# Designs tried in a protein design chat: VHH binders against Origin of replication complex subunit 2 (ORC2). Part 10

Target 1, 363 residues: Origin of replication complex subunit 2 (ORC2), of Arabidopsis thaliana (Mouse-ear cress) (q38899)
Amino acid sequence: MEDIENIEEDEYGFSRNYFLAKELGGASKRSAHKLSDIHIVDEQELRETASTIEMKHSKEISELMSDYKTMYSKWVFELRCGFGLLMYGFGSKKALVEDFASASLTDYSVVVINGYLPSVNLKQVLLALAELLSELLKCKRKSSGSLSKGQETFPSRSMDDILSFLHGPQSGDKDCFICVVVHNIDGPALRDPESQQTLARLSSCSHIRLVASIDHVNAPLLWDKKMVHKQFNWLWHHVPTFAPYNVEGVFFPLVLAQGSTAQTAKTAAIVLQSLTPNGQNVFKILAEYQLSHPDEDGMPTDDLYSASRERFFVSSQVTLNSHLTEFKDHELVKTKRNSDGQECLNIPLTSDAIRQLLLDLNQ

## First folded at step 22 (VHH)

Design x05 (from t02 with T53D G54S L106M)
Fold by ESMFold2, last read:
Structure x05 (fold): chain B 363 residues (1-363), chain A 126 residues (1-126)
Amino acid sequence: as target 1 above (363 residues)
Amino acid sequence: QVQLQESGGGLVQPGGSLRLSCAASGFTFSLYAMYWVRQAPEKGLEWVSTISDSGGVTYYKDSVKGRFTVSRDNAKNTLYLQMNSLKPEDAAQYYCARGEPGFYIMTKAPSWMDVRGQGTQVTVSS
């Protein structure tokens, strides 16, 4: 869908970030004969450049951060008006956004989502928000007297039902909201279309406000016109910090990448730690099998089920399939058929990486 | 296997101080927000404090603000709660809890969180 007829002006959201990377010499790129030939900035060079700038200009950076603090009252006002805040600019924005939330959103409930991680359970985020909203409305109803007709609707177990509850109460009170802070809304945990649609629907709830950051140059491609103009309602704030990506840096290749990426042992360990203990134990069975059988193409799925059930890590095939789906969604496991036609599972890591992974999980 | 081990409780007079510790293992401690919660006799769990993954942001229930300080040492995988000016109302079994993977609530713990440790008892004699 390349179109040469119109030269797009990309200056509003991304030209300064692109320009900064080019001026600092932190990115290799091919000649830009077409806009489609622009490549993602080298993540390692960008991190190293940010660290060097911080060392040389620590005082000026500190003054810049102080200047951003003078904008906090305006940001709160914009949230009260129903806008989302989208923070962009060179360097990690995590500390800035956290300082804003802790200093200026003290009268509101705040939920923090770390989009730079490999995974986030958005259903649990929605459940937390439903609980917070229910408590907020309960206090408000008590103050206004009993106006509830019939029995109160409790959040259900499906995401659509929870979102329906979050949309149900309507209020004109602009000062009554729950703030959701999203570090790297363009990050690997959130970049899929379903997650973005969920976040957009959440943003359109009258009692929900979003503050988000982005680092990926293609972040606006996540959103269609409806999401931008009718749901997120972003106000764009250019807030270069030049701060190092101390926390995000472990996951920076995943944040800046498009498409599938290979898992490293360190990244895989972090994803596994986010899973239930039973899920981790199922994965360990597969990992130990694979180390013991280096000549095989993985472990037959039926054998994994039998071993997992024998150890009481799963109660049914449905439960095992749920764990396998999570493993495949995080690229922890690949499937193939062996020479006997059986479905087999393998971990796409070297034996050394798998050994290190097991060591990390066992303390 | 996620393990949280609380310690540092004891008997103290009103106005006294205690420092609680929570040793964490079985997960990458530095990537999770942590909570302190407490349970008084015949009452449910009550959120006390939240600390961000880096330790740079802390938040407290109104009744303990100014008296309690949460901190963490990510190199030692340890969470702390310094409790000063203790009141009889603070007497409870104290637990630490890990935030959910990938998100946390700055201003309270979720109601469905489960405590994983034995807790540590704080007793304040009137």
Scores: ipSAE 0.658, ipTM 0.859, lowest interface PAE 0.9, mean pLDDT 76
Fold by ESMFold2, last read:
Structure x05 (fold): chain B 363 residues (1-363), chain A 126 residues (1-126)
Amino acid sequence: as target 1 above (363 residues)
Amino acid sequence: QVQLQESGGGLVQPGGSLRLSCAASGFTFSLYAMYWVRQAPEKGLEWVSTISDSGGVTYYKDSVKGRFTVSRDNAKNTLYLQMNSLKPEDAAQYYCARGEPGFYIMTKAPSWMDVRGQGTQVTVSS
């Protein structure tokens, strides 16, 4: 019966989201394959668009939020089953996730991590969790004859020891959980591999349940197979809110941050991998040329045709032009004239990003 | 330097009301969750209320729920606690505390919380 209710709510939510997207679609160009505009210009445009939606459609947004509230009991059940909850979708999810926690996680202790901030001290988070759990277990003891209560000074213990305590046994019928809410697990304070590994280990602790949000479309690239399948155990919930990023946007750029070289290159690689293998190989020729000639305005179009034909990636100018049009439509290349007046093709990425892109494409 | 100044305490009768204020300076107030805690004579610090950085989420100890209201004005860097229907058990020295810059505990103040002020005394006469 829950499957039937979830299907109907998803269709209703999808129809509402489709209606809102259709109202926006006539005003702006959007594509999963065009990422360059989001990194440098689209953040401000997306903020402005979100504000406009809020003004025009406040009734529909309120109905959408009310619909999400009907799912809170299901989300609590999923957490009790051992899943992590991962919230994604357009707009700030901060208010939604906080409302869920304050309304429906009242049987748990709740710790909130603000991943959108520039820094988070994860050791301090682990210490706080250990102290909370120790207090909860102390209050729930059934016998007073224990040989040693143990006054542990967690500040002097390693992170591994603290995590082992958090993964302690849940004997009998007594379940002591602490719910950890992570706003923007993909945020700047948390993007590094060490932080993600710590969060994944935390998520696997028997006394810990995790709820997180993401805004970066490439957030899954932060996680390897073990993290996803054995530690986080994500259930993905599409919960667009269309709310402005009034707090997160100060520190964490909207949607696709102007990130590290590795993140920019991987985003471009995802778009490029949606193209044909021959198209990818034509692009690689251009990328290698641009790396070899950093002082030039790109590769002359005639030279690209000759190199591509020599390697059998294209059979005619028509097929090359088809690939070039596709690259331009996805904003993977721009046309420019070099110092000699020849029409040239340029990849609008740094040399470091192009090197990383080539490594990712060859994997 | 971080400064927290509590005010608004006093003597009230049972069932009376008080409004406490906490003026903050030396840090970006709007980035931090804040707590109210209290200390009765010969007792340790007791958590009373939590408020999120934006003020959109509030949480209370069960014994004060429905009687106390925490709020904040981020433009004035000020935290408030409206206390209604005061009981003799509420008599204590009240302090505000700042959360950590990157996280907070919604349902309880941590033991290392940043309590820097002198506090303000609340006394409830019988």
Scores: ipSAE 0.635, ipTM 0.837, lowest interface PAE 1.0, mean pLDDT 75
Fold by OpenDDE, fold request of step 23:
Structure x05 (fold): chain B 363 residues (1-363), chain A 126 residues (1-126)
Amino acid sequence: as target 1 above (363 residues)
Amino acid sequence: QVQLQESGGGLVQPGGSLRLSCAASGFTFSLYAMYWVRQAPEKGLEWVSTISDSGGVTYYKDSVKGRFTVSRDNAKNTLYLQMNSLKPEDAAQYYCARGEPGFYIMTKAPSWMDVRGQGTQVTVSS
């Protein structure tokens, strides 16, 4: 038992040193190019352009990928032993993890979370997992001849209730688990403390196994000792791929503010589509107001509350504030003070982008 | 407007082949995992296949494994289902469906498939 703890500390230490070394060595020549000088292209153009870029060292990279493939059986074994897998290294790991899942996790239920997106509805993820677990347990009971009535999952349950359900069943069967693949557990959708705690709690469930990737040097700072050792139980795997961040890079927050109107609208639409219907409706009120009042600094927060409450989209100021926090976190809304000193909310998009966004949301 | 339009269904003999297509519009197709589902007469909706956003991961219902192949062309905003060695049990209305952004299930279709096409009919003659 002591030797396993020491190996984990050494691996954690090694991983930390790796990221520190990259921080120290990556005095990357500050490109004199301002981020503002980057012409943001649409995803399709970016993909097309990226496809034309001849990869240097293609042979070596191919060999590296082949080497990783030889480790898949080991990774499955580690999952069966109750460990979470944490994939780190230079380059996008999305394709590698997808290949692993496709090749080696075919006997398991697999759920994928794209944490590199601006937002993910974790409650829906948990509900889906609860449903999968319920089905898995039902199948197991049928095979064992046990007539015990499974707990019905109700959609009205809180996140805590769902997590409690997921944690409740204890399995002695090492092969009876659901695999949760997380692309960029340190991504914008998941990096907040609440999301991390939710994922940590999820990972501590006996029927859940996590396979996650990280791309940020400071990703380990997201976790306390309890999360790392008792909940996630990470095995660190250094798997540089040198693959471009074709998908993950599109969702950097900076892209929302400075991108083409079309791209910013698309990104905003993705974020908004991940919100609750009420959250979407609150945003629509704001968007409609801004379009109707282009010369104003934005919609007063009090007016938004009144309008949202009148339409039964919010029940309290706290509820509105929760939506606003989400909007702000995703840079969908900015706060300004008007001439009267009132706090006003504005969407940092062009009128055309807002119109397009509204069209997309009403679809 | 977000739209999915299925095509390629028809009448086929047992052992025959069909290729279904699903044309997507009104959203960034490449960001979403896609599902094939089917509904036979007097049966519920059943999951057939899932494909990841990039197409790198595919999953199939056991009854169609080795016979069906899901693929996608993100440049053309099109989802495909190649169906070989068709059986009478495969006769159904086939639908393509989009999941929620940022989350998808490989082994089943989610219950919240809000975006689904009108479907295409596959008939397998006895």
Scores: ipSAE 0.743, ipTM 0.897, lowest interface PAE 0.5, mean pLDDT 84

